VH-VL binders against Sulfurtransferase Alvin_2599 (rhd_2599). Designs and how they scored, part 21

Target 1, 107 residues: Sulfurtransferase Alvin_2599 (rhd_2599), of Allochromatium vinosum (d3rpb9)
Amino acid sequence: MVNEIDSESLSQRLADTEDVLLVDIRTPAEIAQGMIPDALQLPMHLIPIRMSEIPKDRDVVIYCRSGARSYQACAYLMQQGYGRVLNLRGGIIAWARHGLPIVAPEG
Below, E stands for the ipSAE of ESMFold2; O stands for the ipSAE of OpenDDE; V2 stands for 0.75 times the mean of E and O plus 0.25 times the DockQ between their complexes.

## First folded at step 16 (VH-VL; framework fv_acimtamig)

Design q2 (from p2 with light chain S93K; at its last look DockQ between E and O 0.93; V2 from the best seeds 0.84)
Fold by OpenDDE, look of step 16:
Structure q2 (fold): chain C 107 residues (1-107), chain A 120 residues (1-120), chain B 106 residues (1-106)
Amino acid sequence: as target 1 above (107 residues)
Amino acid sequence: QVQLVQSGAEVKKPGESLKVSCKASGYTFTSYYMHWVRQAPGQGLEWMGIINPSGGSTYYAQKFQGRVTMTRDTSTSTVYMELSSLRSEDTAVYYCARDFYGSGSEGDYWGQGTLVTVSS
Amino acid sequence: SYVLTQPSSVSVAPGQTATISCGGHNIGNYYVHWYQQRPGQSPVLVIYYDSDRPSGIPERFSGSNSGNTATLTISGTQAMDEADYYCYAWDSKTYVFGGGTKLTVL
């Protein structure tokens, strides 16, 4: 049902400067420990009221710690007419495991 | 210190509307989402809806869709919740609650509650 | 509609550990929050994001969430902990409270 993308594929798309929006739905405490560069921070529980910030005309990759919560977020957005959302399989854990870049949030 | 002060108790008849206010102080009013939650006598908590910091966006529980309206006034740091077509089942204590997002480890804050009694 | 199921009541002796469960299908895939409500008072957030504790909340309060059950644990339970406790979560559609659990300290 929910489309997924793995870390390597996502990294490649980002490197090719493909127009992909990353959305981080993790907690502020989790994000403080590191995030994927240039990701939009959007707490999971605020998705219904902030989903207007998520475009429908471009690919959107949503991620959390392990991919479980972001999967549910994607499912919800699909029900709301978002046909181009993808779940980052394995979440930021898999991303880090593959040695892909993580940065501290600004602030 | 953060404070949420709600309007006083009300008595309504079926078919009427209620409008509860929640005046906020002690923090940046335009930085936090606000929830409304009610509790019927002797019953549990029931989520009604949420309004964003600017007041330009709301999301309501399906049960109240079409009957509830949430607004906020930045100039007075006040959030409002209006519920129309009241029924006896709407008798409850109504709470405003500041969302914990943006507060860090501070958590959320709740108003003292407003009792609204609907009776013919 | 998504339902969060809590036991109606839990009893513990002072100093013992109280455990309150919140059941929901795949609830571990959502963030669960816990509210404490003493008689005649407004609810107070005691746990948010499954296990985070707001400042001012005693360390004896802890939370966990996995599978189909979220759990609020109160170690060294005190008389002041007697209250109703509600779990709360966004279920990928709406916000839902559990039915509440009355915690009695014997």
Scores: ipSAE 0.799, ipTM 0.927, lowest interface PAE 0.7, mean pLDDT 95
Fold by ESMFold2, look of step 16:
Structure q2 (fold): chain C 107 residues (1-107), chain A 120 residues (1-120), chain B 106 residues (1-106)
Amino acid sequence: as target 1 above (107 residues)
Amino acid sequence: QVQLVQSGAEVKKPGESLKVSCKASGYTFTSYYMHWVRQAPGQGLEWMGIINPSGGSTYYAQKFQGRVTMTRDTSTSTVYMELSSLRSEDTAVYYCARDFYGSGSEGDYWGQGTLVTVSS
Amino acid sequence: SYVLTQPSSVSVAPGQTATISCGGHNIGNYYVHWYQQRPGQSPVLVIYYDSDRPSGIPERFSGSNSGNTATLTISGTQAMDEADYYCYAWDSKTYVFGGGTKLTVL
């Protein structure tokens, strides 16, 4: 089963300065339109070669546009021993609908 | 101008190993991932694996685990693919291909292909 | 192992629209890329991330992906579009190509 977190709960954990890593698996073109602050940019098709960049010893929230692709990414990562990954339910769309911060990508 | 130039065609016998080189030019070698893909005569494309030239990390298709090794030499901007314990079904054109991530709108780039024939 | 299913061939008249399908279980939850391969040549990326077009690829090439099917569409098909076409994706187990579709322009 993939564990999930909604936008309001994630926002609260970030406001409480919890040690949570965000991972954006969307395309560069999608990210250019805006991303959640401080997310690691890790395109979905590179997860197998780049998954060592994802820590196993802290909570990691994976998101995409709507939550569908990131659900699949979470399922894969769990099979690879990543027991603390969570899917952002509703993706960045739900995040934006709650009025939560969206920033331009840097560099 | 991005260019991937592969080593020449080879004829091998079953049980031998092959090693194909792919020399990159016209871009920062360590900034882009490299795939290896093969194509048996008259057949479709088959993905073999990917290498990150920056640190040398690799990820291989399960079918080739234990037989394939991908390496790189950053001083010559060259990636290598070695396939051991060759069988006749390994007869194929072998391609290196630069991943499209990081290319903006350029897409990807493929080498010219290397025909390897495995016959007794 | 995961399979991406393509028709083995598609024939269209010049100027008509060609559609090439790529079937896979919930493939809409992944990104699909498309390659063109002319006889004797290396593959060329024509669509990536479902619908993005590399520079130099004509606007008549377009792509979509939803549900169980990704589709490559070539409008105003020309004789130079005769080639084999492959879909390609990471499917959460492996990187996989479809079996390929030979496009013939009559």
Scores: ipSAE 0.826, ipTM 0.938, lowest interface PAE 0.9, mean pLDDT 94
ESMFold2 (binder alone), look of step 16: mean pLDDT 93; pTM 0.945

Design q3 (from p2 with light chain S93N; at its last look DockQ between E and O 0.93; V2 from the best seeds 0.84)
Fold by OpenDDE, look of step 16:
Structure q3 (fold): chain C 107 residues (1-107), chain A 120 residues (1-120), chain B 106 residues (1-106)
Amino acid sequence: as target 1 above (107 residues)
Amino acid sequence: QVQLVQSGAEVKKPGESLKVSCKASGYTFTSYYMHWVRQAPGQGLEWMGIINPSGGSTYYAQKFQGRVTMTRDTSTSTVYMELSSLRSEDTAVYYCARDFYGSGSEGDYWGQGTLVTVSS
Amino acid sequence: SYVLTQPSSVSVAPGQTATISCGGHNIGNYYVHWYQQRPGQSPVLVIYYDSDRPSGIPERFSGSNSGNTATLTISGTQAMDEADYYCYAWDSNTYVFGGGTKLTVL
C-alpha cells in the first residue's frame, strides 16, 4: 500500500523542516504552467534510470496533476526498496485549491 | 537538423555478438537520453533499453538483461548497442531513438535502422 | 508482464475519422505515446504524453487516455496516414509497445 500525504500536511511539514524532497513527475508542458517550489523535475517515464537521484534515507513526496500517476510511481519505487516515499493526495490540483504556493519554473 | 545515422546491415551466426552504432548530430549530444528498439521482420516494435546522456547509467528490458550492453562515446557523439549470444530470433531491424524528454515540442528522432540477420 | 492491446487492423474511408485503441490495465495512470510507421520507414512520434502533438504533426492527430484505454484519433484521414500505429508506455517496470494496428485508408 502506498503512503499518502495531503496538501495541508505537506505544507505544514515544509514550513517546519527541509528534510523532505519533492519530486514532480509531470510533463514539461504541465510544469511550465506552475510547479511546487523546489521540486525535482523527474518525468515519470525516466524514473527507472533516474531513481538514483531519489534518496532512500529521507522522506520523498512525489506528485503529479491529480495524484493518480504519482501513486503508481510510488508503488514502483517501493518495489525498488524505497520505504519513505509518499504520494501527494490530490496532486498539484489539490495543492492549488488550498491556496498553497505555485511558482513558474526557472529557465 | 537532428540526425541519427546508424551502422550498416550485418550478418551473424548463432552465438556471435552484434554491435550497432548510432552517430548523432545537429543537437547537444550530452543532453538527451537514447533508446534502442528492435523490430523482427513483419513484427511489432520491441523496446530494448535506455542510456542516459552521460552514458553512466542504463536500464535494460528484462528480456535482454545480461545480454545487452549500451554505451556512449561523447567524443564522437555515438551511442552503441551490443547484443551477445545471438539467436535466430534476434534477426531484426535495430533502431536508436532519441528520447523526447528535453526536446520540447520537437518529439523524438529515430535512426534509419540496422538490419541484423542471424542465421546458421 | 504488462501488455498493451491494440486491434490488429482498422479501415477507414478518406476524409473519415479513424480511431485506434490501446488497452491496458489502468493505462490512464500512465502516459501513453503513439508512433506511426509507414512501410519501409522508421517510426515517427505522432502523440506523446497522452495528447501532446510534436511540431510538424498535423492537427488531425489527437490522443486521449483514461481508465483502461488510450485512444489515437485521426480526423479527416488521408491516404498518407495509411501506416502501422503503435502505442507505447512505461508501466512502472519496463517500457512496452502495443502490438500495433495497421490502418488502411480505403
Scores: ipSAE 0.831, ipTM 0.937, lowest interface PAE 0.6, mean pLDDT 95
Fold by ESMFold2, look of step 16:
Structure q3 (fold): chain C 107 residues (1-107), chain A 120 residues (1-120), chain B 106 residues (1-106)
Amino acid sequence: as target 1 above (107 residues)
Amino acid sequence: QVQLVQSGAEVKKPGESLKVSCKASGYTFTSYYMHWVRQAPGQGLEWMGIINPSGGSTYYAQKFQGRVTMTRDTSTSTVYMELSSLRSEDTAVYYCARDFYGSGSEGDYWGQGTLVTVSS
Amino acid sequence: SYVLTQPSSVSVAPGQTATISCGGHNIGNYYVHWYQQRPGQSPVLVIYYDSDRPSGIPERFSGSNSGNTATLTISGTQAMDEADYYCYAWDSNTYVFGGGTKLTVL
C-alpha cells in the first residue's frame, strides 16, 4: 500500500524544520516551470539506476504533477526496500492550489 | 560533435562470449547515461541495460541477468557490453545509445550498431 | 514483463494524418517515448516524455498519452516518414519497446 501525505501536512513538517527529503520526478521541461523548494530532481525514467540516491533512513516525499506518476514510483521503491517513501497527494498542482512556495530550479 | 563509434562486426559460435565497445566523443562522457539495445534480424528493438559511466553502476533487463556485463573506461570514454553463453537467438545488431536526460532539446544519440552473428 | 502493443502496420496517403497507437495498462501514468527507424539506420528519437519534440523533428510529429494508450501522430505525412516506429517506456518493472509499427506512405 502506498503511504501518502497531503500538501498542508508536508508544509507543516517543513515549517517545523523536520528532516524530510523531497523528490521531483517530473521532466526537466516541467521543472523549469517551477518546483517545490530544495527538491532532489530525479526523473522517473532514471529511478532504477538512481534509486541509491534516495535514503532509506529518512522520510522521503515523492511528487509529480498530479500524484499519479509519483504513486507508481513510490510503489516501485517500496518493493525495493524503501519503507519510508510517501506520495504527495495531488502533486505540485495541489501544492500550488494551497498557495505554497514554488521556486525556479537552482540552475 | 557528439559521436558514438562501435566496434566492428563479429562472428561467434554458441557458448562463446561477445564484447562490444562504444567509444564516445564530443561531450563530457561521465555526464550522461548509456543504454544498450539489440535488434535481431527482421525484429524489433530490445532493451538490455543501462550504465552510469560516472560510477559504473548498472541496471540490466531481467532476461539478461547473469549473462550481461556492462562496464566503462573513463580514460578512453568507452562503454563495453559483454554477453556470455551465446546462443543462435543472440544474433542481432547491438546498439549503444546515450540517454536523453541532460541533453536539453537535442534528444539522444545512437551508435552505428554492431552485427554479431552466432552460428555453429 | 509488461507488453506495449502496437499495430503491425499503418498505411496512409501522402498529406494525410497517420496515427500509431501504443497500448499498455495505465500507460498514462508513465512517460512514453517514440523512435523512428528507417531501413538500415539507427533509431532516431522523435518524441520523448509523451509529447516533447527534440530540436530538428518537424512540428507535424506530435504525441499524447492518457489512460491505456499513447499515440504518435504525424500530420501531413510525407514519403520520407516511411519507417518503423517504436514506443518505449519504463513501466515500473522494466524498460520496454513496443513491437513496432511499419508506416507505409502510399
Scores: ipSAE 0.784, ipTM 0.930, lowest interface PAE 1.1, mean pLDDT 94
ESMFold2 (binder alone), look of step 16: mean pLDDT 93; pTM 0.949

Design q4 (from q1 with light chain H25N; at its last look DockQ between E and O 0.68; V2 from the best seeds 0.76)
Fold by OpenDDE, look of step 16:
Formats: sequence, structure tokens, C-alpha cells
Structure q4 (fold): chain C 107 residues (1-107), chain A 120 residues (1-120), chain B 106 residues (1-106)
Amino acid sequence: as target 1 above (107 residues)
Amino acid sequence: QVQLVQSGAEVKKPGESLKVSCKASGYTFTSYYMHWVRQAPGQGLEWMGIINPSGGSTYYAQKFQGRVTMTRDTSTSTVYMELSSLRSEDTAVYYCARDFYGSGSEGDYWGQGTLVTVSS
Amino acid sequence: SYVLTQPSSVSVAPGQTATISCGGNNIGNYYVHWYQQRPGQSPVLVIYYDSDRPSGIPERFSGSNSGNTATLTISGTQAMDEADYYCYAWDSRTYVFGGGTKLTVL
């Protein structure tokens, strides 16, 4: 049902400067420990009210810690007419495990 | 200190509308979301909806969709919740709550509640 | 609609450990929060994001969440802990409260 993308594929797309929006739906405490660069921070529980910030005309990759929460978020967005959302399989855990860049949030 | 002060108790008849206010102080009003939750006598908590910091976006529980309206007045730091087409089942204490769910270690802040009684 | 199920009541003797469950389908995939409500008072957040404790909440309050059950644990229960307790979560679509649990301290 929900489309997924793995860390390596995502990294490659980002490196190719493909127009992909990253959305981090984790908690502030989680984000404070590190985030994927240039990701939009949008707490999961606020998705319904901040949904307008997510474009429908471009690919959107949503991620959380392990991929479980973001999978549910993608499912919800699909029900709301989002046909181009993808779940980051394995979440930021898999991303880090593959040695891909993580940065501290600004602030 | 953060304070949420709600309007006083009301008595309504079926078919009428209620409008409860929640005046906020002690923090930056335009930086926090506000929730509304109600509780019928002797019953549990029921989430009604959420309004964003600017007041330009709302999200309501499906049960109340089309019957509830949440608004904000920045000039008075007040949030409002209006519920129309009242029924006896709408008799409840209505709460406003700042940063409900997302408050973290600070905890969330609740108003004192407003009792609205709907009776013919 | 998503439903969170709590026992209607739990009784515990002073000093003993109280456990309140919150059941939901795959609830472990969501964050669960717990609210305490004493008679005639507004709810107070006692646990957030499954197991974190707000400032001012006694250390005897703890929480966990996995599988299909979230749990609020109160160790060394005191008379002042007598209250209604509600679990709360976002179910990927809306916000949902459990039915509430009346905790009685015998």
C-alpha cells in the first residue's frame, strides 16, 4: 500500500539534486539528537493541521526513527490525496547505519 | 506563569449555540497550538479539535465536523470554541488546553473548564 | 474509528504498585500520553511520549508502550494518587482518549 524508499536510494536521489522534500515527523527530543539535512520538521500529530505544508506535486519522503510511524503517516496522507509520498524504510536508524550524513538541528 | 482562564458556565436549549472563550497569559500567545476537549458528567475526556498558533488553520474531530468552529483573537490572546445545533448530549465541561500532546517536559496547561448545560 | 481500551477501575493499597493498561491495535507504533484527573479538577499530564515524565511529576510515575498495550505504573501509591487516569494518542488520523480508569487507593 505505502510506497517505500531505502536509505541508499534516497541518498542517491538527493545527490542527483532531485526535487525531493524530506519530512521529519519525529519528536523534538529525537530531532535534537540528529536529523537528516534539510528535512522539514513536522511532528506526526500535527500532520492533519499542517498538511498544507506538504506538496502534492513533488515526491515527499517521510521518515521517523525506524520507519514505523512514518509508514502510518504516509498511509494517512495517501487517504488525503497524496500520491507521491514515500516512507523511508528503516528510518533514520537505517540512514545512520549506512553512514549517511546526520546533522544537529539549528537553534 | 502560564494561565488559561475560560468563560463562565452557561445554560442552553436544544438547537442553540454555545461559545466558550479561553484567555491565555504568561506566554507568547502566537507560538502555541490550542486544543479543545470536553467531558460529559461522569464520563471520559473527548477531544474536539485543534487550532494553530495563527488561527488560520484548524482540525476538528469527525464527530463535530460541520458543527464546531474554533477561532483566535491575537489582540486579546483569546481562543474561542463555538458549537452549534446543541443537543442534550452536548452537556459537558469544556476545556481549552495549550500544547496538548506536544508540550514535552514542560507539561501542558489546561483551562479551569466551562460547564455548559443543554436542557429543554 | 481507533479505540483505546482501559479498565474501568483499579484498586491498590497504599504503598503498593498500581498498574493501568491502555490497549489499542498496534498502539506501540504510536506515542501514548497519560493524564491524571482528580475530582473537580482539570487533567494533568503525568507521562508523555510513552515514558517521559514532565517536570514536577513524582518519580513513582512511569510509563511503557509496546505491541498492543501501553502501561502507566505508579509505584509506592499514595492517597493523593486517587484519581481518574486517561491514556491519549494520535492514531495517524485523529486524537483519541481512552475510556479512563478510576484508581482507588484503599
Scores: ipSAE 0.725, ipTM 0.909, lowest interface PAE 0.7, mean pLDDT 94
Fold by ESMFold2, look of step 16:
Structure q4 (fold): chain C 107 residues (1-107), chain A 120 residues (1-120), chain B 106 residues (1-106)
Amino acid sequence: as target 1 above (107 residues)
Amino acid sequence: QVQLVQSGAEVKKPGESLKVSCKASGYTFTSYYMHWVRQAPGQGLEWMGIINPSGGSTYYAQKFQGRVTMTRDTSTSTVYMELSSLRSEDTAVYYCARDFYGSGSEGDYWGQGTLVTVSS
Amino acid sequence: SYVLTQPSSVSVAPGQTATISCGGNNIGNYYVHWYQQRPGQSPVLVIYYDSDRPSGIPERFSGSNSGNTATLTISGTQAMDEADYYCYAWDSRTYVFGGGTKLTVL
């Protein structure tokens, strides 16, 4: 059972300055077109070796383009003991539809 | 001019260990992940594991857990793969390969391969 | 010995389009990469992240990935494209190569 969060709820938590980590698992080419502010760039294929960068003791929202790949990433991380990961429902596409902030990646 | 140069061919007996080196040049060694992949004669490619040269963290294929160790020496820009308790089915060409993440459009780079023969 | 499923061989006439499949449960929700390997040589990445081409790979190489199948497509196939081709992915179980497909250009 993958826990999910929608764009509106995530936006509200960020506006309330909650301590939530965003993780973008998309490719560098996709991220170059824009990303959610302050997201950790962690390409999906490197999750197994980089998952120690994901904290277990705070909420972590993982997103991709549409939510499909990040759903798989969340499922994997949950079986690895990451109990506070959430999939961003609808991915960055849904985020963009709500007019929410998209920024250039930091080089 | 990214280059990965591996150590030479080895002949081993069952129960011994192998250790293959992969010396990197032409790029910032700690900025890219390194994979190890092997290929038995006439067979396909088999992924063995990955190392982050920055800090030395590793992730191994489950098949090799307990037998494989990957290390690096940042002062010589070299990664190592050690496989213990060798069996005849470990006969293969062993490759190091630099991951494509962070390379822009360059893709990845592979070493020339190291043939390790395990027999009698 | 889990692998992604590929046909063992594909034959194509010069100038025709070659299609090499890579089957995996729900593989469209992962990124698939493709390697070319000529006899006695190290593999060469020809497609990564489903459909991106590294610099120096001819535009006749393309890739797609949806549902349970990723596909490498070589348009205008040339004699020099004759090689073994492997798909590769992290599929939430392991990093895995397909079994390989020998492309023959007749």
Scores: ipSAE 0.835, ipTM 0.941, lowest interface PAE 0.8, mean pLDDT 94
ESMFold2 (binder alone), look of step 16: mean pLDDT 93; pTM 0.945

## First folded at step 17 (VH-VL; framework fv_acimtamig)

Design u1 (from p2 with light chain S93Q; at its last look DockQ between E and O 0.78; V2 from the best seeds 0.80)
Fold by ESMFold2, look of step 17:
Structure u1 (fold): chain C 107 residues (1-107), chain A 120 residues (1-120), chain B 106 residues (1-106)
Amino acid sequence: as target 1 above (107 residues)
Amino acid sequence: QVQLVQSGAEVKKPGESLKVSCKASGYTFTSYYMHWVRQAPGQGLEWMGIINPSGGSTYYAQKFQGRVTMTRDTSTSTVYMELSSLRSEDTAVYYCARDFYGSGSEGDYWGQGTLVTVSS
Amino acid sequence: SYVLTQPSSVSVAPGQTATISCGGHNIGNYYVHWYQQRPGQSPVLVIYYDSDRPSGIPERFSGSNSGNTATLTISGTQAMDEADYYCYAWDSQTYVFGGGTKLTVL
């Protein structure tokens, strides 16, 4: 069972300046087309070696294109003791359809 | 030009330890992850583990957990893989491979392989 | 624990299209990468992130991944494409190679 959050709820939490970490697990080519502001760029295939970069004491929203890959990433991280990870329902596609901010990558 | 040059072939006895080196050149050593992969004679590829040369963190395949150690020396741009308690089924060609993340369109790079034979 | 299933061999005539499958439960929810290995040589990445091609890999190599199957497709197959091909993925438990497929160009 993976906890999820929709785009509207996430947008409201960011507007309320809550301390939430966003993690984009998509490929560099996908990210080059746009990403959610301030997201940590952490490609899915590197999660096992880079998961120490993900805090256990903050809410963390993991997203991909449609939510399917990030659902699997959340399930893995929960199994590894990450109790505060959330899947962004519908991924960046749903985020974009709600007219929410998308920026160019910086890096 | 990116190069990964591995140490030479070795012959080992059961119960001994193996240590293979992989010297990197032509790129910023700490900016790219390094995998280790082996291939037994006539067989397929088998993933062993990954190291981040920046800071030295590692993640190992479950099969090798407790027997494998991956380290690096940033002053010589070298990654090491050590496999202990060797047995005959550890006979293989051992490869280091630079992960493709961060390379743009270059893909990955592989060392030439190191043949290790474990026999009595 | 996770197994990526490939056919042991595929044979095609020169100029024809070869397809090599990589089966895994929900593998479409992960990224699949493909390696070519010619006899006596180190592997070469030919497809990564399901469908991306490194510089220098001919456009006749393509990849797809959905549902339970990833596929490497080689159009206009040439004698030099004769090699072993491995799919590779992180499957949320480990990094795993498929068993390999020997492509023969007859």
Scores: ipSAE 0.817, ipTM 0.937, lowest interface PAE 0.9, mean pLDDT 94
Fold by OpenDDE, look of step 17:
Structure u1 (fold): chain C 107 residues (1-107), chain A 120 residues (1-120), chain B 106 residues (1-106)
Amino acid sequence: as target 1 above (107 residues)
Amino acid sequence: QVQLVQSGAEVKKPGESLKVSCKASGYTFTSYYMHWVRQAPGQGLEWMGIINPSGGSTYYAQKFQGRVTMTRDTSTSTVYMELSSLRSEDTAVYYCARDFYGSGSEGDYWGQGTLVTVSS
Amino acid sequence: SYVLTQPSSVSVAPGQTATISCGGHNIGNYYVHWYQQRPGQSPVLVIYYDSDRPSGIPERFSGSNSGNTATLTISGTQAMDEADYYCYAWDSQTYVFGGGTKLTVL
């Protein structure tokens, strides 16, 4: 089973520590509309070939629009030996609804 | 304009190896992933693998693990796909295809295909 | 292994709407792309990321993906649209093409 974290818990954790890597698996077009600050942009379909960019020794939170795709991504990574990945429940939609910060991506 | 030009048709025997080249032009070669896809006569498309922009990482379909090798030569803007231990079932048109990631609204681009015939 | 299921063939009269389905368990949780392949030609991407359309692809091509079915829709179908169409996705395991659908314009 995939572990999940909600927006408020994630926000609090990010405020307390910098040991969490955020991974945004959405499309470039979606990301262009806004992303969670400091998230690694890693399109879902490139996860298999870019896994080396995802650490295994720290917590990793993967998110998408609503949490559905990122849940699948987490499941895959768990099968690949990642034991510290979490899905952002509700995705960036929930994050935004809670009034949490969203920024434009860097070019 | 983006172009992917592949090497010519080949005839191979079972047990031999094939190596198809895909020369890219019209874009930043080291910025895009490249796929290889094949199509047996009268059949559908079959994904073989992907190689990253630098050539330092690859991911292959399980079916071809241990038998396929994808490489890149930055100096010549060429991607290669080698398939060993050929069988008659490997008879197909082989395509290189630039991944659409990074292309914005351009989509992806495919080579013209390379027919490889494997027969005794 | 994960399978994307397409109808083997679809027929449509000129000017009518063609619909090609791509079925897969929870396929809506993945991004689906669509390729057009005319006889003797290389495939051409017509839809990517479920519903995005590359430049140069007519607006009559559209895509959707939810639940267990992705759909390619071609409105106002023209003779030139006669081709094989393949859905394509990374399914959390590997990259996979559907079996392909031959679209015939009557």
Scores: ipSAE 0.899, ipTM 0.953, lowest interface PAE 0.6, mean pLDDT 95
ESMFold2 (binder alone), look of step 17: mean pLDDT 93; pTM 0.950
ESMFold2, look of step 18: ipSAE 0.800; ipTM 0.933
ESMFold2 (binder alone), look of step 18: mean pLDDT 93; pTM 0.950
OpenDDE, look of step 18: ipSAE 0.819; ipTM 0.932

